# VHH binders against Probable acid ceramidase (asah-2): the designs that were tried, part 2

Target 1, 379 residues: Probable acid ceramidase (asah-2), of Caenorhabditis elegans (q09551)
Amino acid sequence: RKVDNPDFQPNCLVGGPDIYDPAQSEKVLWFDVNLDLPPRQRFQQIAKAYKKEIHAVFDVLNYFLTIIPGVNAWELIGNMTASALDKGMIMNPYRDEVLGIAEVLDVPLGNLVFLNLFYEMSRFCTSIVAQTEDNKDLYHARNLDFGQLFVWDIAAQSWGLTEALKKVSVNINFFKNGKLLFKGSTLAGHVGVLTAMKPHKFSLSMNAKVQPDIINVAKWYMGAYENTDLQFVMYFDRWLFENCDDFQCAREKIAGVKLLTGAYFILGGANPGEGSVLVRNTTSVQFERKLFDGANDWFLLQTNYDPDKDPLFIDNRRDPGNACMNKLTRANVGMKGIFTVLSSKPNLNKTTVHTVIMSVTKGYFETFIQKCPNPCWAF

## First folded at step 1 (VHH)

Design b09 (framework vhh_brivekimig_d4)
Fold by ESMFold2-Fast, scan of step 1:
Structure b09 (fold): chain B 379 residues (1-379), chain A 129 residues (1-129)
Amino acid sequence: as target 1 above (379 residues)
Amino acid sequence: EVQLVESGGGVVQPGGSLRLSCAASGFTFSSYAMSWVRQAPGKGPEWVSSISGSGGTTLYADSVKGRFTISRDNSKNTLYLQMNSLRPEDTALYYCAKVGPSYSLTFWGSHEPEYFDYSSQGTLVTVSS
């Protein structure tokens, strides 16, 4: 269904008289996670710090699921997820990490596991990887858009879930053997990694598909799926950053993994030209785009649509984003330039939770919370 | 509680064969990669072989490649190691181990597993004339 909304007005900010500086945006807090601790203890500090904010996310989801009179859908989903964990796929050691969080929050394990799964599957995103003109640096950045259709607040002109998720956005430094291993941007309560960078080695952002294959998820919940080699994206990404030290290792493992659902993997590396988008189904790579596949392909932009498919009319961030990158030009690739593109509407919209800017070569990693004042596209 | 019980060890002459078994309980066997590890008297543990949860991926140490075959029967929760062309240097206490989730071995490819969740008392293999 087409939606006619005058707020859908692309407004590329590149070349304007004012420079949009990420330093003017609210930054999220940094936390340390020590991977040498028992799994159950690793995320408890973050869970304690954000207990009220995470409960607010649960409240929004529970309210949305109050659709059938006499049915507690939130309790049902939690119980079904707990049953699936007992009868089907095992997620150790990540199950114990989530269990430790559930204990701090005083929430059933199944509901928190469902929230972790829901975070990676039910969102829209824009990811960009771009090579500087001098070939010395590569910038990797993304908007995380989440909360579409989850409780519109008429007075605030915002989505209830999106505003709740802004408040649980955090940055993590992951340590192993007393040393920094990698950096990640996440939501408090989530143990998976959707946006992360190993300084001077590689970076990754993962985008969900707008039309994912959900049959494996349904089969897993029913205890009917027989292929136990399928992996949740949220836990595979954590393994990747714990076990790969460069772009080539990450690329090979992403290409070979068997997934519960398809996804887009956007990779950045430390060497010139190390930028790729892998379009994954559950068993294989459907498409792979690389920096400089064409001579002028100095950037790659991925939203939530396969390259051979048109975006939905109400959710076309690909075409205005590409146009804005071309208006930026390669000469202006840098932190401020890329951030300006991701601050341009409709790539910045009412569902934008946060914006992450990364540079593998500089070791730079930061997450920003942006406001989208009216006129601003709702989806 | 995870429990692993090895059997099938014994005394065999050089060039002989043995089949080791490991009966697993207390976890969803098909969801975990499994390994065989051995320890010769006075030496540290040596990784021998690993198999993915589905059985689709197998890895072998260079010292045993072409002589040993790892396999599993998920319907019986049992891991096997078929040892052929045994040599005196294969004399060791053999342990089975739960390595980690099935996907871990699939992604290790050419890499030896470094971490084991559990191992038991083992089964002794002696190769002597």
Scores: ipSAE 0.000, ipTM 0.126, lowest interface PAE 20.4, mean pLDDT 79

Design b10 (framework vhh_brivekimig_d4)
Fold by ESMFold2-Fast, scan of step 1:
Structure b10 (fold): chain B 379 residues (1-379), chain A 124 residues (1-124)
Amino acid sequence: as target 1 above (379 residues)
Amino acid sequence: EVQLVESGGGVVQPGGSLRLSCAASGFTFSHYAMSWVRQAPGKGPEWVSSISGSGGSTLYADSVKGRFTISRDNSKNTLYLQMNSLRPEDTALYYCARDIGYSYGLIFEPFDPSSQGTLVTVSS
């Protein structure tokens, strides 16, 4: 379809009257998930609240997959995923949590699991961890970009899938033994977390790689899987927040886990200098960048490309993002400053679903829906 | 025909330990994740723990984390649950289950009259 790409002009509105105020931006709704409930019941309130919006996401995906006459690709993919699940590739409690959602939505389990897998494999992102000049606070923030190439609306100048995903963005307080355990940002219908924080302990955002490992995914779908120890990142993230209480525990578990596909893990902690990017392949850590590896490295920025590789020319959010952070300067690191960088084009673009801002030390966590009015890059 | 036979239950005092075993036959054991499920008198089934086919990944219910350890020996087609620091609340019939993707119905299959599970009673 015709995509209307505006003239590319990077902007960095920093400080004073030019900054974006997150308090004036649209915020997503908060829900409580009680982990002491049976798994099937944990996510049913969210599924009930967002049933129409989640069906709208399925409608966009089904429309895309039914472009070829005579092929019911949506039903085929759902049936293939259900067949793979029958081989035991998803463990409890996650399987029963997803089952509970499928019951509320009245959708096949396979199609719901496929949606979650599609999220893990196909997202684009910008994540930032930055240390304040006084070393008292660390800020961790990210844009989640998804929906590129899925139903461009010429009149609205927007992506159909991105607009649908904005409407299913939610915040969750996870409770255990009657106490708040951690906070997460997710999409209704998803039981994993891509962005989460344990207040005063640690934070995590996960970015997808642009080249997924399709061989392991194909083996999983065919049921002829040879390595059943491989974890989906979204479910591993949930496990991490239930089993780690600090940055060091999280770093060690991320370094040791076996994954279905590689990913970037951006990690923040409670102590000065506790910020890292771990570039993971399926079995090991390929690269690790830490705050203050160089004396002036007061921030880390990760998009969807390995540190030693140049971004695709149509998807260079790294260079303008780094430039905007340098224009912000360390003295202006704070909630508004970091939000302004993630509101700067092209880091804010037509595929941006939501923006999350976290501070482990302050216990702050919020998710914002941003519009990208023209001129705005399509992706 | 898939068969799972649980053993190792018994009576133990609070703070004691027990090791449960599940002998599996009728399927390629190493290709399937395995779970422990328990049912206390008058209550519904509760998932306890799961282990991946190779044993490299484990999950635990919050009620048993730090006290129970799941493991497997694929050469012997046997699943284990090491239970430490037992509490009266752990009193239940314990069942092993083959963890297949849509397996909630499978939790009730080990409860037929030919499979008894293994009884764990924690009392003085």
Scores: ipSAE 0.000, ipTM 0.169, lowest interface PAE 19.1, mean pLDDT 78

Design e01 (framework vhh_enristomig)
Fold by ESMFold2-Fast, scan of step 1:
Structure e01 (fold): chain B 379 residues (1-379), chain A 123 residues (1-123)
Amino acid sequence: as target 1 above (379 residues)
Amino acid sequence: EVQLLESGGGEVQPGGSLRLSCAASGFTFSSYAISWYRQAPGKQREWVSTITSGGSTNYAESVKGRFTISRDNAKNTLYLQMSSLRAEDTAVYYCAAEGPYWFGSLYDEYDYWGQGTLVTVKP
């Protein structure tokens, strides 16, 4: 089935006049996080710098929740999350890191933890890993799409949550023992990373499943995982970058970890052919796709659907994205080529918060904020 | 290398008190949840208490209100303050932590165990 709507027409920009140059695009700010500091202090510089913008995110969520009939839903959710923290565990350093942020922002801990957990359930993403023709470099890139159905602004023709999240997008250099350990892209107020790279070692992006196991999240809220160290995937990725030094270590730990919800892990490495998509449920690997499993598989593209399932007809970014990569060809794999594909509709849409471009071999990492000019798909 | 060393066990009269300590080395102590387990003669090992790195505490029903778990991150030490001790509390007490390269287990499995400290509550 197709959507007969001009806003949803795919428009691969490869070979066209509108080629985006990432060097001239809007970039997010870089911050340093020193992991040698006590956990409560690590994120306070970022929290102080983005206090107003993080409060604006809270305002959008509060406004959305006040539409739900009944008692003050924002206060209730905050109190429920605080109660769940007393019964189920969030391990340090994450709990103390979030505590330090909450103190700078002057907000209840439960509401800030809820915001952190809400990011785990990001609904739409596109991730790409692609090998250059000369096998010297691998590029890894992603669009993060979040905010659909959260407060449409008629005057701005945009989603209120998406616009607020654009303003809290940041890059972090993580230091340990006085040395750069890894780079991450995240949202101010969140202590996990959404996309990350250890220069010259490995890279990772994570995509949510369209049908996550909501019952596991509900069980966590009710204390069913009390007395366990079970963690959300975004906290596991911080652990991974602090404890793995190569693609194989990262692949092994992703394959073995127990998770609250399933996810897609898109992994890139430093050596030719080190690119994989691991489709995870809570306990095991369901599917693994690797670069060059087929003779012409020089790239892998993952959205939010299992490889044996069709995307929803209103959310088919997989097929246009794959077609655009094939139009790019392997000879043109590079920073500009990959950025052009991720700037092509519908992979770029009204819910796109940011775009990250990484190269493990070059040590390159940047996050870009893009506008989606009309006609642009709302979902 | 991860090391956990328990101390503070001994003989005590019913209704008495003891404080157990677990000295940790070889990992970032402040970043891990640490637990106390015990094993009585002829019984399976049972969980007693956990303290998360953030300071949240959980207790087995049999010890609630009588035992208090705490940690001192500056000293890399875990404590278990035991009061109102009963004959049923007689056991070898172990502290346990996940290894530096694995966490997030659904099965409550721990990579590292101490050698234990014996607590005997005399009749």
Scores: ipSAE 0.000, ipTM 0.111, lowest interface PAE 20.0, mean pLDDT 80

Design e02 (framework vhh_enristomig)
Fold by ESMFold2-Fast, scan of step 1:
Structure e02 (fold): chain B 379 residues (1-379), chain A 123 residues (1-123)
Amino acid sequence: as target 1 above (379 residues)
Amino acid sequence: EVQLLESGGGEVQPGGSLRLSCAASGFTFSIYAISWYRQAPGKQREWVSTIYSGGSTNYAESVKGRFTISRDNAKNTLYLQMSSLRAEDTAVYYCARDLSPYFGYIVPEFDYWGQGTLVTVKP
């Protein structure tokens, strides 16, 4: 029943961190977002730079939504989302930030908001937080997997959506009052951050649940939450980094926030032992794992499954990832070591869009695009 | 207990100026986007301007270039400087706190609103 990866055995690339040095991998571009600018202007530079690449993402999504001859499902979903926005379902500044992007891209606002919401619901991930042996540094890293079942290219042996999303992966320095406030990794066209770090303060990555609360999303489209404080995880992340200055503040706000859908929050801090995974439903913390809850818990790894659930045998990244971390050992925790684990199959697979590596104590943040040559797990 | 109290309204002639104030209490003012809305006789409330927690601003097209929104976080006070006033600016002006600083709500009429201050532009 615990049959793992029938396509091939897990390949832990532990022959030395230098084999998979992040410096040898393609890096995404850095952009500055000045939060002192009017919201409509904040993301326009990125939107202009990636206009063609973002349209390519829309094209892949539209392909899946044109299944009924004579019905433009892409236009329909865009109009439905625009109707929800007219009911006041998305607050400024995020609404005006997305509107500014939509104007540059020359697309309806509803379709761009739908893309942002789709990112909330449909991502698979592996996140790791690990303490170095000398207790001086914490490393936080993640793979973002997205594009499962969206346009398989037989000749290239790749997913069309995954390859399109690789091309829109960007890093952002967010500035406020003329100073760097925090760093984030995201997809061009999106105003939320999927992975972020406030240098010397705290870091966060968010993983989706395998079974999201789709009923709550449907209720949002119908206006049922018009007068509530329910939050999309991606916009909450922006708020968190604008309003918290340490691990404890971030942990408290994550624990108390009401969410439209549940998620896993992987949190890193500046002090030894500040690493946790909060398993959130819409209203409460279901479970919290912390570094050193057990004597040998020098790392935490989270994929897309609750701790009390077995992953699907065709999507078991948890067990191989944990095995590769144990094979790495605590002595080799560092930028190259953790990158090597996230370059190990099946944690690296055909749906892996990008890999982010962070160190709060060093102020380090980079996003990398990895290739997954065959044999490589399709999911 | 969230409270918003508007002041500074009155009668002015076309082309005149007024400065409205909104005193806020019962919440952490600095983390919220705060907006000005107005309601003309016989019409629904319409959005006028918003100032975000970071200080950036946005304006309705009808008032852009004539009105300036600002905030003083130390005094928990929101301002609206109105210039080049027109007869069509006659309305009760309300300040409003958005329901959540991080969730997208265009403040509806049943959110946290002040009681309003009347501005009358008479020739």
Scores: ipSAE 0.000, ipTM 0.151, lowest interface PAE 18.5, mean pLDDT 78

Design e03 (framework vhh_enristomig)
Fold by ESMFold2-Fast, scan of step 1:
Structure e03 (fold): chain B 379 residues (1-379), chain A 123 residues (1-123)
Amino acid sequence: as target 1 above (379 residues)
Amino acid sequence: EVQLLESGGGEVQPGGSLRLSCAASGSIFSSYAISWYRQAPGKQREWVSTITSGGSTNYAESVKGRFTISRDNAKNTLYLQMSSLRAEDTAVYYCAAKYGSDFLWGTEYEDYWGQGTLVTVKP
């Protein structure tokens, strides 16, 4: 059914007066992470720079979880996560990287790891991969939507958690052996990557499923899961960028990995036609959509719903996004075109933390913080 | 390519000890993170222990304090010293190697596998 609410009415900015101008967008700072450093030291500069902002994220989460008087749910969740880590489910170097951040922030390790896991379980995203008309470039971009239902501010008309997460958005250049290895967009305090690109090699964005398998997560916390080779997507993505040098390597490792939760992997490469969406459950590939599976499939768009399922009408970013891409046409695929689509409502909404635009062939990587002025959908 | 060959398996009584060896040939052994996995009858293959190229060690909770992983780069050999063996340690033990100094553990991340060696803990 259609939603006749002015806050939800889709727009499409294609052909309008809005100009893509990276110089005028809100600044996301770049940081260098040297992977040759001991793991505990790698993220400490970022943690120190964003200590206040990361604590503000913790404050919002703690406030939301104070629903039961006399029960400190944040402390309980942190202790449960610390217990699970003691069972050896997360290995170095990621454990030591998070430990180094916890030392700077003066917070318990379990709570910081829970924050990292909470990002992996984020429900709302839009990812696009699109081939230019001349077949020379692929553009890969995504909106990260996070913070719905976490403290609505009536005066500001915004979500408290979303606004806090905007302030911890950072770009990272990862170095190894003195050379740039890959680029990632992340949130300060997170050592995993949800959006990253190895220049001239491949790019990846991960979208969460609307119905995550929380039973597998619960089993992991209890140490009772029979498949002990399960991986968290956030740490698996880091491993991919440190160990794969092309689209095919990344595709094969994504297809074979055993995961604690299912996810959508949107993958871009350096060669024409190297664009895919792998729909993963915990053990296998459910679906794979590839550029040019059909003659007019010059783009793929993934939100948070399986390709063969209709999204809920109150969370339908897929249909407006696809319509806006079709209005853009293949001839206009580029940074401005893709940014315009991801700045169009409801793909841009009150939960949108940031927008990332990548081109593997050009080595381009940038993260934008966007405002969504009313009318703007809350979810 | 790296070829891995396990040895040292056999039958042992509960509370006993065994030392498994994994001999590597081909690529430079010192550049690899190397792991032990095991597969018990009717169960999935599970990770047991890893030693990185830098010598850092990690262990599955079920074997921590009882098993010790070590490597001899001069001999291109990996060891697993198993003590206080229990009936639930009965499994085929595999060594596996991944290029590089860090890892995510899991069967799908391993570049090379040995053929396995059987360990049986009898009452």
Scores: ipSAE 0.000, ipTM 0.136, lowest interface PAE 20.1, mean pLDDT 80

Design e04 (framework vhh_enristomig)
Fold by ESMFold2-Fast, scan of step 1:
Structure e04 (fold): chain B 379 residues (1-379), chain A 123 residues (1-123)
Amino acid sequence: as target 1 above (379 residues)
Amino acid sequence: EVQLLESGGGEVQPGGSLRLSCAASGFTFSDYPISWYRQAPGKQREWVSTISSGGSTNYAESVKGRFTISRDNAKNTLYLQMSSLRAEDTAVYYCATLEPYSYGFLSHDFDYWGQGTLVTVKP
């Protein structure tokens, strides 16, 4: 039987009278992180500001993990992660940054590191990079979808984890040597970046794979992987923004890095045509799509599936998203146009935590919390 | 302490112009989106305009083309340049931002608000 759900129908808001306006959406708060401070101090202001909200995320995860009576799975996972850390498998300064957060929150380090890893591996996403018709600007945007199957609230018609994660969404200005280095969107308690921009230089969003290669993660937890050069994706993204000044540097480093897990890297730059999607496995580039590989390729859209694979029927955000971008047309590429596409169902759904809109050339960066009014697909 | 202080209101004729200012203190002004809202007597609060930390602007349909929002990060000040004023623009105008350390960031109703500045458009 095919389940007929209105959220699978093309619900493109482009050209419609009821268009979402980003100014009507709640914006997340901005915080300064001074990278010249000792690592342990860098994220403590954010941790203090969001202590109750981060504990609420832990509570939802602990509740979900109490599926087996008599087994404290949350404590077990935390202890297993702490054991893996004893092998020096997480690089400073990131370990000390997470440690500083753990001290403010009064939580075990292993559980907080697990939360950071969970953000890397367990999210669904839609990322778009699109070139304006005049070639002056490139817009880069994404929806972060997280919380599928984590505590459905029948009365609220929402996912408990998704609602908790909305409340910990923040923007960060990263400073180094007294000047702004880059901007990032993240979740309070996380020291990595999944969405970031170096103004006038380049932008990046990272999407997880629905079917990730978990061999290296399993080896890491089992202690079977010694002397690894493997990078955690979220920490590699931080390193990238601290060490690259343009699209070319970022592209080359993304192509060459060895990763703990595969991921999609959606990259935007300051010059016309600087937009790419790199499909990474743990050791190499599997696929690369670039703006204007075809004459009409003025945008690239990436969800959580390899380009040669069909999305799962219950999670087809790729086809309606592409159709909505084509309906928008290149002439209407801009902040409101791209936001309208990402406000269109099913790309906007019950698991959408936040939406980020970036423009490298304008130095524009904002994160929005959107409501998904019914009918809205649960997954 | 977050503080917002509006100024620049007054009485004007239809078709006239006013510039409103909002002086901000107690937070890193350049990093926060700031909005203008208005409230006419006996009416609900209405959103007017927002400017993001990055300088992108949005306007309510009723004021689009007539009002211009801007910010001066060096002076920690938000502006609203109002032109072609109509009787319907008569309201107390407020600037607003999100509560920095509040536990409830998902609602505009928990924004920090200034005291407001009255704009009266008399026929």
Scores: ipSAE 0.000, ipTM 0.129, lowest interface PAE 19.6, mean pLDDT 79

Design e05 (framework vhh_enristomig)
Fold by ESMFold2-Fast, scan of step 1:
Structure e05 (fold): chain B 379 residues (1-379), chain A 124 residues (1-124)
Amino acid sequence: as target 1 above (379 residues)
Amino acid sequence: EVQLLESGGGEVQPGGSLRLSCAASGFTFSTYAISWYRQAPGKQREWVSTITSGGYTNYAESVKGRFTISRDNAKNTLYLQMSSLRAEDTAVYYCAVDSRGLYFPWSTGEYDYWGQGTLVTVKP
């Protein structure tokens, strides 16, 4: 194994005292979203419940962008996004879903849409898919890391944006025709999902690339994009869970979709061996890793780097995470074991917003808010 | 009951023009992106043009500059103005909408509402 971050001390918790305690682990709240409602109404309950917390997120972003005297960059970005929306570049139902949220929050539509788009491009993540030894269950889990460089709080020893985003983390049960369709983990104010599972069918988590191709985003803002079937990743995942009922359908749609930005798609299924990482650019699959490509490849771990590239030495979560999974061993794959790995530094760090654990076969889905007590990277 | 009804097809000479219409009912037309597709003899269905609920228009490269998509929300009607028609434009033209308000040009069978089609024949 390669260790190339000498200033970052990994701390794998596997084999130590049991630190997994459901009574001590803060869980996010569950909400129901009825997709049979008119789009404007679907997310208004969540927006009303989290109005103050979402405004706090806006306050952090506004502070960061408007610290230059005489320049209101937040207002400018909002106005530019609103101008792009006047051309109808975001399709229903997503546009009207976001509009309904903006009405409840009493914020400009452009700024709320910008927030939805910002989450697609500027996050660090660790995703794991792992097969149990008896082949009966597959566990899929992730840490969402967000908020580096956005307002450090010296007294609290934390990132202002990360702490604000912890407070807007929610779970959603999506219903259609009176039946549960799928479960998702997201941030209040968003209509996309970052992590989702259709019970007994398939699961998905998406990781951003450290160097995303943002040229299509720039073209979209200018009204000059030429590929008219480009999808935002968060909105594509909503479509995927409404239109696929198994791993193979999901894999094929992920492979064929045209994206505004590249991303990593970590996919889990209901049958033994159904786990994959698809490394996507805007037009095609660059790489695909599957469970049991090698006979002993019982897990896949994806951070924010292509498999043929080394992580930045100050952000090497891949090598310590892989080592911690190997220390866990396949015999201990389960909710507690996987949670322990994702509670281990550096995969748990000062920018970790939440941790999601899911099992397609068990129909299990839960989001946890974790603390990272000092010493904890970064700062 | 959602229904899409295309009309306006017919025979035309190369370089000629036709206007297609699609009358929509059973849903809130103004809030949906709506697309034109075509299927030439012996070929797969291909995307032609989309107009979003906000009025932003997109075109396949093969028709760009020759076709104009438009909508009349008061009449629940979609239009395709075709000019400078070529033999290669001969096809059955379909109006399509996804109940979720999405459009995906890479897909030819995933939309849940399609019209019956209207035939356009460009005769040399």
Scores: ipSAE 0.000, ipTM 0.173, lowest interface PAE 17.0, mean pLDDT 80

